VHH binders against Uncharacterized protein AF_1994. Designs and how they scored, part 12

Target 1, 207 residues: Uncharacterized protein AF_1994, of Archaeoglobus fulgidus (o28285)
Amino acid sequence: SVTVGHTTVYYTNVPDAKAEVLAGYLQEEFGFTSDTDILLSMSGNEYEVRIPSSYSSPSEVEESFKVYFALLASRVSEEVFFGSPVKLVLVTHQNDELFAVKNQYSFEKAGRVFVYFKGVDREQAFNLANYLESLVGENYDWDVIFEQSEGVYHVVPFVGINDASELTPEMENSYQSMATELEDVLGGDVVVHLVNFEGYEVAAFEG

## First folded at step 4 (VHH)

Design t14 (framework vhh_8k46_1)
Fold by ESMFold2-Fast, scan of step 4:
Structure t14 (fold): chain B 207 residues (1-207), chain A 121 residues (1-121)
Amino acid sequence: as target 1 above (207 residues)
Amino acid sequence: AVQLQASGGGFVQPGGSLRLSCAASGRTFSSYYMGWFRQAPGKEREFVSAITSSGDSTYYADSVKGRFTISRDNSKNTVYLQMNSLRAEDTATYYCAAVRYSGSSFGYDYWGQGTQVTVSS
């Protein structure tokens, strides 16, 4: 096993160096202050990471955590395992499965703006991340999904409003301007979809 | 830095109970001092409750002490506010907030969106 801070990774069929990187990554990501045991295994080309929780049943896992966990799987794949397939499993203290996700996206970042992308090129994702970071600065945590469908670029920033009634005129003007500017940045038609932390769309803006 | 989402608000009669949740992105959640604040229309935002990063120490405004309980689950990246014996004056939008440094002279670094609590007959 390897330990970083309060995170101990127990592993089979995985190089020691990878287990150590994972331990440090999860210690930083979750900031564990109590001893936490992570189980890591590899079968074929897929890494499975089991992370304990205080949940006792699947119905207790909030939708916002499921959304976060799915995005985390993509970051763990890219940042810990060099883009290899990853399955994250949330477990009880008894190691019973509560919720599992596999990485769905590739990942780019600028500052703390994290772009999760699929069906677009990496350079476009990098340009999007830099554009967004230029608006909010290097210290703003922001998760954004970036996809292409039917010749249209879909940019999906997660926002802290729950529904459309919380939209301010300032937010509406800012996101409308963003949709228009991104058509030049990305080189095509753009729709910006605002989603809340549960993954529900609250508004959309066309460029 | 963390992203915060508050939920669990709603309509309740005086004497009723509600539990609010504040879900975080999880990046460094357990290192933050977490708080709940509230704001009624036309009023200043006021402190309600706070909890240390470990969960070992809690703080309450005098107006809610003995009625509200703050707790956190670092494995779920969530902070909770259990509100009992609700009164009409508890009607407000409730916000959760995070700060990395301890001390009353330092403000909260990050603010989540609010959840509306309405206490009326």
Scores: ipSAE 0.007, ipTM 0.194, lowest interface PAE 11.3, mean pLDDT 82

Design t15 (framework vhh_surovatamig_d1)
Fold by ESMFold2-Fast, scan of step 4:
Structure t15 (fold): chain B 207 residues (1-207), chain A 121 residues (1-121)
Amino acid sequence: as target 1 above (207 residues)
Amino acid sequence: EVQLVESGGGLVQPGGSLRLSCAASGSTFSSYYMSWVRQAPGKGLEWVATITSSGDSTDYVDSVKGRFTISRDNAKKSLYLQMNSLRAEDTAVYYCARVRYSGSSFGYDYRGQGTLVTVSS
């Protein structure tokens, strides 16, 4: 096993260096203040990371946590395992499975703007991250999904409003301007989809 | 937008009790994990307690286990910390924090302005 802070990783069929990087990554990500045991294993080319929680049953896991956990799987894949397939499993104190996700996206960042992308060029994702960081600065946390479908770029920023009733005229104007500006940044048609932290679409804006 | 306002701090003798309250504004309070964090004079921030969005699970730092109880009322958009058997080392400014996913960077975390708790004679 390896320990960083309060995070101890127990591992089988994984190099020591990878287990140590994972321990440090999760200690920083979750800020554990109590001793926490992480189980790490590998089957074929897929890493499985089991992370304990205070939940007792699958029905207690909030939709917002499931969305977060799926995005975390993509970051762990890229930042800890150099793009190797990763399965994250949320478990009870007894190591019973509550929720599991696999990485779905590649990842780029600028400051604290995190761009999760699929089916687009990495350079385009990097340019998007830098554009978004220029709007909010280096200290603002922002998760954004970036995909293309049938020649249209779909940019999906996660926003802190729950539903369309909380959308202000100022937000509407800002995101409409973003959709228009991103057509120049990305070089094609753009739709910006605002999604709440539970993964539901609030609004959409065409460039 | 979520605003958090703490209250209930004050001066109390060792062994005494205080109940802290945090009033939230905004429609999404019930969707967030909520935490209490504190900062003692000359020290960094220390996490104290977390409660899940439903209120069904709680976690505490070891030094307060059995003495402090975190609770919430989603209908009133309020978070509480019942502090019993207070010690001099509990002296700190206490902050109510909206912590999405217990320390995650996903989305913006929000913290109130704090309420001072002083434990002395």
Scores: ipSAE 0.000, ipTM 0.167, lowest interface PAE 12.2, mean pLDDT 82

Design t16 (framework vhh_surovatamig_d1)
Fold by ESMFold2-Fast, scan of step 4:
Structure t16 (fold): chain B 207 residues (1-207), chain A 121 residues (1-121)
Amino acid sequence: as target 1 above (207 residues)
Amino acid sequence: EVQLVESGGGLVQPGGSLRLSCAASGFTFSSYYMSWVRQAPGKGLEWVATISSSGDSKDYVDSVKGRFTISRDNAKKSLYLQMNSLRAEDTAVYYCARVRYSGSSFGFDYRGQGTLVTVSS
């Protein structure tokens, strides 16, 4: 096993260095203040990371945490395992499964703007991240999904409003302008989809 | 229903310290940037500090840098403002606010009832 702070990773069929990187990554991500045991293994070509929680049943896991956990799987894949497949499993203290996700996206960033992408070039994702970071500054946490389908770029920023009734005219004008500007940045048709932190779409803007 | 309830305000002498708390309910607290904003008597709202959803990123208005510290406890759904080296010009009603993004800037969509901080001898 390997320990960083309060995070101890128990591992099988994984290099010591990768287990240590994971321990440090999760210690920083979750800020554990009590001793926490992480189980790391490899099954085929996929890393499985089991993370304990205080939840006692699957129904207690909030939808926003499930969204967060799925995005975390993509970051762990890219930042800890160099793009290798990753399955994150949320478990009880008895190691019973509560919720599991696999990485769905590649990951790029600028400052604290995190771009989760698939079906697009890494350079396009990096350009998107830098464009968005230029709007909010280097210290603003922002999760954005970036995909392409049938010649249209879909940019999906997570926003703090729950539904369309909370949308202000200023927000509508800003995101409409963003969709138009992104057509120049990305070189094609763009739709910006605002999603709330539970993953539900609030509004969409065509460039 | 989104609710934010501030507490911890009071009368304190210049140079003193005070800790404000905000209890959040009715939304997924851990998913939102949170801010403290204040309103001095007869003046408009002034942004004071913002903290990211994870707690890793913090920003402050220049007049409070080095004196105030914003923090959060996502498990308890609580936001805090530790105020040190208080000055008479810090006298205001302090509000806990949920942050929203609007393109090139962000605003505040919900505020609590506020807690009064009076810095005076």
Scores: ipSAE 0.000, ipTM 0.144, lowest interface PAE 15.2, mean pLDDT 84

Design t17 (framework vhh_8fcz_2)
Fold by ESMFold2-Fast, scan of step 4:
Structure t17 (fold): chain B 207 residues (1-207), chain A 121 residues (1-121)
Amino acid sequence: as target 1 above (207 residues)
Amino acid sequence: QVQLVESGGGLVQPGGSLRLSCAASGSTFSSYYMNWVRQPPGKGLEWVSGITSSGDSTTYADSVEGRFTIIRDNDKKMVYLQMTSLKTEDTAVYYCARVRYSGSSFGYDYEGQGTQVTVSS
């Protein structure tokens, strides 16, 4: 086992160095203040990371946490395991499975703007992250999904409003501005989709 | 950065019309989403209208929708605000501006004196 802060990783079929990196990563990500035991194993080419929770049944896991957990799987894959397949499993204190996800995206960042991308060039994701960070500054936490379909770039920022009724004209104006400017940044047609933290689309803006 | 100069304001009676103009200098105007914002006496900035770089899409604040029209001419580097059915509540200094974002808030990047619109009897 290895311990960083309050995070202890118990591992099998994984190098010590990777277990230590994971321990530090999860300590920073979750800010554990109580001793927390993480189980790490590898089967085939996939890493499985089991993370305990206070939940007692699958029905208690909020949709917003499930969305967060799925994005976290992509970051763990890229930042801890250099793009290797990762399965994150949320477990009870008895190690019973509550919810599991696998990484779906590659990952780039600028400041605290996190771009999860698929079917686009890493350079395009890097350019997107830097553009968005220039708008919000280095201290703004922001998750953004970035994909391409049929020659159209889809940029999907997660936002703190629940539905379209909470959109102000000022917000609409700002995201319309973003969609327009992103067509120059990315070099093609862009649609910006606002999604709430539960993964529901609130609005869309064409450049 | 682009330099912006507003004009076309004046004194008008309620129900009247005015056309505001924004003249830009610089090579990047046609790449920018552009806005009209206003500042009523003793109040903060209020966003009025926006237009995409191509002119293909426009947006309006609820208070002006159906009464104001934003248009642009990229060849002339101009943005216009056609104002009809003016109300006393439309009295303000009007600026053309780019959007800026800072953390959890949105704002506008504008400079200069703007153009004064006064709606009174």
Scores: ipSAE 0.000, ipTM 0.249, lowest interface PAE 10.5, mean pLDDT 84

Design t18 (framework vhh_7w1s_2)
Fold by ESMFold2-Fast, scan of step 4:
Structure t18 (fold): chain B 207 residues (1-207), chain A 118 residues (1-118)
Amino acid sequence: as target 1 above (207 residues)
Amino acid sequence: QLQLVESGGGLVQAGGSMRLSCAASGTFSSYYMGWHRQAPGKQRELVAKITSGDTAYDDSVKGRFTISRDNTKNTVYLQMNSLKVEDTAVYYCARVRYSGSSFGYDYWGQGTQVTVSS
């Protein structure tokens, strides 16, 4: 096993270096202040990472955490395992499965703006991350999904409002301007979709 | 730059109420905000967390504490009712990327002391 801070990774058939990187990554991501045991294994070509929680049953896992956990799977795949398939499993203290997700996206970042992308160039994702970071600064934590469908670029920032009734005129003006400016940044038609932390769309803006 | 500043602590008698405020410079809409507390000689524990619609509470405070957010002011509040002597602690505000276990935190505030007398 390897330990970084309060995170100990138990592993077999995985290089020591990768287990150590995972331990450090999860210590930073979760900020564990009590000893936490992570189980790491490989099934076929897929890494499985089992992360303990204080939840007792699947019904206790909030929808917003499930959304976050799916995005985390993409970051772990990219940043720890060089894009290899990853399955994250949330478990009880007894190692019983509560919720599992597999990586869905590639990943780029600028500052703390995190871009999860598929079906687009990495350079476009990098340009998007830098554009967004220029608007909010290097210390703004922001998750954004970026993909292309049927000739249109879809940019999907997660926002802290539940529904359209909470949109302010300032937010509407800012996101409309963003959609327009992103058409120059990305080189095509853009739609910006605001989604809440449960993954529900609250508004959309066309460039 | 994200900076968290707690305020509203102090001395209160058991059974009383108190509201803590956490003001954030910059924006915080993309993550849970949470309140932790740490009593002398004990580990920090999560008290409550909120993302723009979801709230969660430690069992020890359910029904007594309420977490709320004012996104126009970038401020998170913890309303504490029916305070008990065992609620005495330094209360910390933190921005968190969702965590099912130990609630990883990106930023911590300076803390605000709450003392509940019998």
Scores: ipSAE 0.013, ipTM 0.290, lowest interface PAE 8.2, mean pLDDT 82

Design t2 (framework vhh_h_nbbcii10_fgla)
Fold by ESMFold2-Fast, scan of step 4:
Structure t2 (fold): chain B 207 residues (1-207), chain A 124 residues (1-124)
Amino acid sequence: as target 1 above (207 residues)
Amino acid sequence: QVQLVESGGGLVQPGGSLRLSCAASGFTFSTYSSYYLGWFRQAPGQGLEAVAAISSSGDSTYYADSVKGRFTISRDNSKNTLYLQMNSLRAEDTAVYYCARVRYSGSSFGYDYWGQGTLVTVSS
């Protein structure tokens, strides 16, 4: 096993260096203040990471956590395992499975703006991350999904409002301006979709 | 370095009031509304309990049933500070209180950043 802070990784069929990087990554990500045991294994070309929780049954896992966990799988794949397939499993204290996700996206970042992308090139994702970071600064945490469908770029920032009734005129103006400016940044038609932390769309803006 | 620093805890008698503050450093509250901010607490020997959360705009709030009607969460984006006004305190409110950036889901929420905590003791 290997320990960083309060995070101990127990591993099978994985190099020591990878287990150590994972331990540090999860310690920083979750900020564990109590000793936490992570189980890491590899089968074929897929890494499985089992992360304990205080949940007792699958029905207790909040939708917002499931969304977060799916995005985390893509970051762990890119930042810990160099793009290798990753399965994250949320488990009870008894190691019973509650929820599992596999990485779905590639990942780019600028500062703390995290861009999860699929079906677009990495340079476009990098340009998007830098554009967004220029709006909010290097210390602003932001998760954004970026993909293309039928000739249109879809930029999907996660926002801390529950529904359209919380959308202020300032937010509407700022996101409309973003959609317009992103057409120059990305080189095509853009739609910006605001999604809440449960993954539901609350508003959309066309450039 | 990004951090959240809690303050304002202390010893109060039942029925008293306290105001907790959470100061953000290394980042600022944004008009783009990318996150909720919230308060969590942990009593000795117990797990973390979500207490309250507030949207980036300040228009939407969540409260745990145990504190609803007694606690008020607010934020001041110009001061980069989150507050928890705690009224009608009970012995059961004794805990270390943490502030965090959170994912919000109505009746519960996850978190992705923790502060250092501030102790609140309610006893006669």
Scores: ipSAE 0.108, ipTM 0.467, lowest interface PAE 4.4, mean pLDDT 84

Design t20 (from k07 with I100S G101R F108T; framework vhh_8k46_1)
Fold by ESMFold2-Fast, scan of step 4:
Structure t20 (fold): chain B 207 residues (1-207), chain A 121 residues (1-121)
Amino acid sequence: as target 1 above (207 residues)
Amino acid sequence: AVQLQASGGGFVQPGGSLRLSCAASGFTFSRYAMGWFRQAPGKEREFVSAISGSGYSTYYADSVKGRFTISRDNSKNTVYLQMNSLRAEDTATYYCAKDSRYSSGWPTDYWGQGTQVTVSS
């Protein structure tokens, strides 16, 4: 095993260096203040990371956590395992499975703006991250999905409003302006989709 | 917008008790785990306790196990922290957070206003 802070990774069929990087990554990500045991294994080319939780059954896992966990899988894949396939499994303290996800996206970042992307160029994702960071500053946490479908760029920022009734005129004007400006940044038609932390769309703006 | 308001802090002598409350708005409260964190002056913020959306699962930092109890009232959109057998080392500003200890790194605007707890003789 390998320990960083309060995070101990127990591992099989994985190099020691990768287990140590994972331990440090999860210690920083979750800020564990109590001893936490992470199980890491590899089968074929897929890494499985089992992370314990306070949940007792699958029905207790909130939708917002499932969304967060799916995005985390993509970051763990890119930052810890250099793009290798990753399966994250949320488990009880008894190691019973509650929820599992596989990485779906690549990602780029600027400051604390994280852009999760597929079907687009990494340079376009980098340009998007820098554009968004210029609006909010280097200390603002923001998750954004970025993909292309039917010749249109879809930019999907996660926002702290739950539904369209919370959308202010100022937000509408800002995101409409963003959609228009992003057509120049990305070089094509853009739709900005606001999604809540449960992953449901609350509004959309065409450039 | 998500809003969290912590209250119930104050001054108490060692061995005393306090109950903190966190009033939540702007989201479907019963669907999200809630947590309590604390920060003493000049120190990093640390995890205290978490409770699942249903209230069935709870988790506690080793330093508070057996002394603190987390609970929630989904009809009132409120999470509580009952603090018993308070010690000088529990002196800190207490914050409530959406989505518990396992969602650290989620937007920082999920930290509500803190409530100060001072344990002194």
Scores: ipSAE 0.000, ipTM 0.169, lowest interface PAE 13.4, mean pLDDT 83

Design t3 (framework vhh_h_nbbcii10_fgla)
Fold by ESMFold2-Fast, scan of step 4:
Structure t3 (fold): chain B 207 residues (1-207), chain A 124 residues (1-124)
Amino acid sequence: as target 1 above (207 residues)
Amino acid sequence: QVQLVESGGGLVQPGGSLRLSCAASGFTFSTYSSYALGWFRQAPGQGLEAVAAISGSGGSTYYADSVKGRFTISRDNSKNTLYLQMNSLRAEDTAVYYCAARRYSGSSFGYDYWGQGTLVTVSS
């Protein structure tokens, strides 16, 4: 086992160095203040990471946490395991499964703007991350999904509003301008989709 | 480094008013609205209670039944500050008040960043 802060990773069939990187990554990500045991294993080419929680049943896991956990799987895949398949499993203190997700995206960042992408090249994702970071600064935490479908680029920023009734004129103007400017940045048609923390779309803006 | 720092607590008589402020550093309140913000309190010998919350746009607010009509939550994005205006204070409002921020990516606790707390005492 390896320990970083309050995070101890128990592992089988995984290099010591990767277990140590995972321990540090999760200590920073979750900020554990109590001793926390992480189980790490590898089967075939897939890493499984079991993370304990205070939940006692699957029904207690909030939708916002499930959305967050799915994006975390993509970051763990990219930043800890160099793009290898990853399955994150949320477990009880007794190691019973509550919720599991597999990585769906590659990952790129600028500052604290995190871009989760598929069906586009890494340079486009990097350019998107830098563009968005230029709007908000290096300390603004922002998750954004980026993909291409049917010849259109879809940029999906997560926002802290519940529904379309909370859109201010300033937000509408800012996102409309973003959609237009991104057509130059990405070199094609763009739609910006605003989604709330539960993963529901609240608005869309076409360039 | 993300920090939330509360201020404005103190001793006040029943029926009085206080305004709490929460200054954010390490991130900005933005027109792009990636954060939701709230106030929580913990009274002596009690658990943590949600008091008020405000959406990233400021367009939607929540209040606990115990404070509705007396407390007002607001945010000033130009000052990077969250406020709680507390009117008609009662002895049962005595608590340590915490501000908290939730960005989309975060912990299983629902709010990712917490301030250190500010004490509000309502007594004669």
Scores: ipSAE 0.295, ipTM 0.597, lowest interface PAE 2.7, mean pLDDT 86

Design t4 (framework vhh_h_nbbcii10_fgla)
Fold by ESMFold2-Fast, scan of step 4:
Structure t4 (fold): chain B 207 residues (1-207), chain A 124 residues (1-124)
Amino acid sequence: as target 1 above (207 residues)
Amino acid sequence: QVQLVESGGGLVQPGGSLRLSCAASGFTFSTFSSYALGWFRQAPGQGLEAVAAITWSGGSTYYADSVKGRFTISRDNSKNTLYLQMNSLRAEDTAVYYCAAVRYSGSKFGYDYWGQGTLVTVSS
């Protein structure tokens, strides 16, 4: 096993160095203040990371945590395992499965703006991240999904409003301007979809 | 550097009032709205308790049952400041109060930035 802070990783079929990087990564990410045991294994080319929680059943896992956990899987894949497939499993203290996700995206960043992307060029994702960082500054945390289908670019920023009733005229104008400007940045038709932290779409803007 | 700095705590008698402020520096509260904001507290020898939360737009607010009708959360995005107006204070409100900016509100792991805390002591 390997320990960083309060995080101990028990592992099989994984290099010691990878287990140590994972331990440090999860210690920083979750900020554990009590000793926490992480189980890490590899089967074929997929890493499985089992993370304990205080939940007792799947129904107790908040929707917002499931969204967060899915994005975390993509970051763990890129930052710990160099893009290798990763499955994150949230477990009880008895190691019973509560919720599991696999990495779905690659990502790029500018400042603290993370662009999770699939089916687009890394260069486009990097340009999107830089554009968004220019709007909010280098110290602003923001998660944005970026995909393409049939020549239309879909940009999906996560926002801190619950539903469309909270959308202000300033937000509407800012996101409409973003959709229009992104057509120049990305070189095609753009739709910006605002998604709340529970994963529900609250508004959409066409460029 | 991103910082949240609380102020306004102190010693107050039961039935009194205090207004806590949380000033954000190193980033701006943008129109693009990637954060929810909240107040949390930790009483001596107790765990962390969520007190109040407000969405970025200010359109929705949530309060713990123990403070409903007594506390009011508000924000001024132009000043990058979050407020907690505390009225009708009780001895059980004695705690260190923290502000937090979160991206996945309601998640145990969704807290991105925490302040250092400000002590509120309610005693006679």
Scores: ipSAE 0.154, ipTM 0.535, lowest interface PAE 4.6, mean pLDDT 85

Design t5 (framework vhh_h_nbbcii10_fgla)
Fold by ESMFold2-Fast, scan of step 4:
Structure t5 (fold): chain B 207 residues (1-207), chain A 124 residues (1-124)
Amino acid sequence: as target 1 above (207 residues)
Amino acid sequence: QVQLVESGGGLVQPGGSLRLSCAASGRTFSTYSSYYLGWFRQAPGQGLEAVAAISTSGDSTYYADSVKGRFTISRDNSKNTLYLQMNSLRAEDTAVYYCARVRYKGSSFPYDYWGQGTLVTVSS
């Protein structure tokens, strides 16, 4: 096993260096303050990472955590395992499965702006990340999904409002300006979709 | 651009009150609403516990059952400041308090940033 901070990774069929990188990555991501045991294995070309929780049944896992966990799978795939397939499994203290997700996106970043992308060029995702980071600065944490469908770029920032009733005029003006400016940055038609942390769309803005 | 700095901790008697502040520098946290803001605490010999969280608009809040009805989370976006008003303090509230950006409500994991924290000691 390998330990970083309070995170200990137990592993089989995985190089020592990968287990150590994972231990450090999860220690930083979750900020564990109590000793936490992570199980890491590889079957075929897929890495499985089992992360314990205090939940006792699948129904206790909040929708917002499931959304977060799915995005985390894509970051772990890219940043720890060089884009290899990853399955993240949330488990009880007894190692019983509560919830599992597989990576669905490639990942790019600028500062702490995290762009999860599919069906677009990596350079476009990097340009999007840099544009967004220029608006908020290096230390602003932001998750954004980036896809293309039928000639339209869909940019999906996650936002800390529950529904459209919480949308302020400042937010409306800022996101409308973003949609317009992104058409120049990305070189095509853009729709910006605001999605809350539960995964529901609350508003959309066309450039 | 956003950095969070905690202040307002100290020694207080049981039944007393304190207000903690968390100041953001650089930008307002209302413009793009990328996160919730929350308070977490760690008591001596214990793990990290989520205390309260608030949405960017301030209209949605979360409180741990142990503090519900005693603590109030609020924010002043014009001053880039998050507050935790703590009333009816108990010895069990003794902890280092951290402010953090969080990507979801109602869970202790994950947080995007925490600072050095501010110590609250409730003792006679």
Scores: ipSAE 0.127, ipTM 0.498, lowest interface PAE 4.7, mean pLDDT 84

Design t6 (framework vhh_h_nbbcii10_fgla)
Fold by ESMFold2-Fast, scan of step 4:
Structure t6 (fold): chain B 207 residues (1-207), chain A 124 residues (1-124)
Amino acid sequence: as target 1 above (207 residues)
Amino acid sequence: QVQLVESGGGLVQPGGSLRLSCAASGFTSSYHYSSALGWFRQAPGQGLEAVAAISGSGDRTYYADSVKGRFTISRDNSKNTLYLQMNSLRAEDTAVYYCAAVRYSTGKFGYDYWGQGTLVTVSS
């Protein structure tokens, strides 16, 4: 096993260095203040990471956490395992499965702006991350999905409003301006979709 | 930069009330970023204890068993401020109270950002 802070990773058939990187990554991500045991193994052709939680049953796992966990799987795949397949499993203190996800996206970042992308150029994702960071600064946490379909770029920032009734005129103006400016940054037609932390679309803005 | 700044701590008698505030600054209000927010405390000579947490939307809350029925967590996203209303205070509530932010959860997992803390002393 290997320990960083309060995070101990138990592993077999995985290099010590990768287990240590995972331990440090999860210590920083979750900020564990009590001893936490992570299980790391190879399941078929993918890394499986089992992370304990205070949930006692699958029905307690919030939709917002499931969204977060799916995005985390993509970051763990890219930042810890060099893009190798990863399955994250949320478990009880007794190691019973509550929820599992596999990585779906590649990942780029600027500061704390995290861009999860698929079917677009990595350079475009990097440019998007830097543009968004320039608006909010290096310490602003922001998750954004970035995809393309039928020649249109879809930029999907996660926001803290629950539904369209919470949109202010200032917020609408800011995102409309962003959609227009992103067409220059990305080099094509852009739609910005605001999605709440539970994964529901609340508004869309066309450049 | 996002910063968390606590205020409202002080000396109060047992049975009294205090309201703590946590102002999130460096956030651009026009983008309405609202991570899950929580309160932690550290009593003299003790470890860090989770007290309460509230989701980004405000729909879900968590409370430690030691404070259920006495403390209420709330947030005002228009002011980018988190509150902890503390009623029926006891000597064992004496601690430095920290505001913390985490994405997506109700505080059952780790926190990304921490404030500097505000001291609450419950004593006659």
Scores: ipSAE 0.030, ipTM 0.385, lowest interface PAE 7.0, mean pLDDT 83

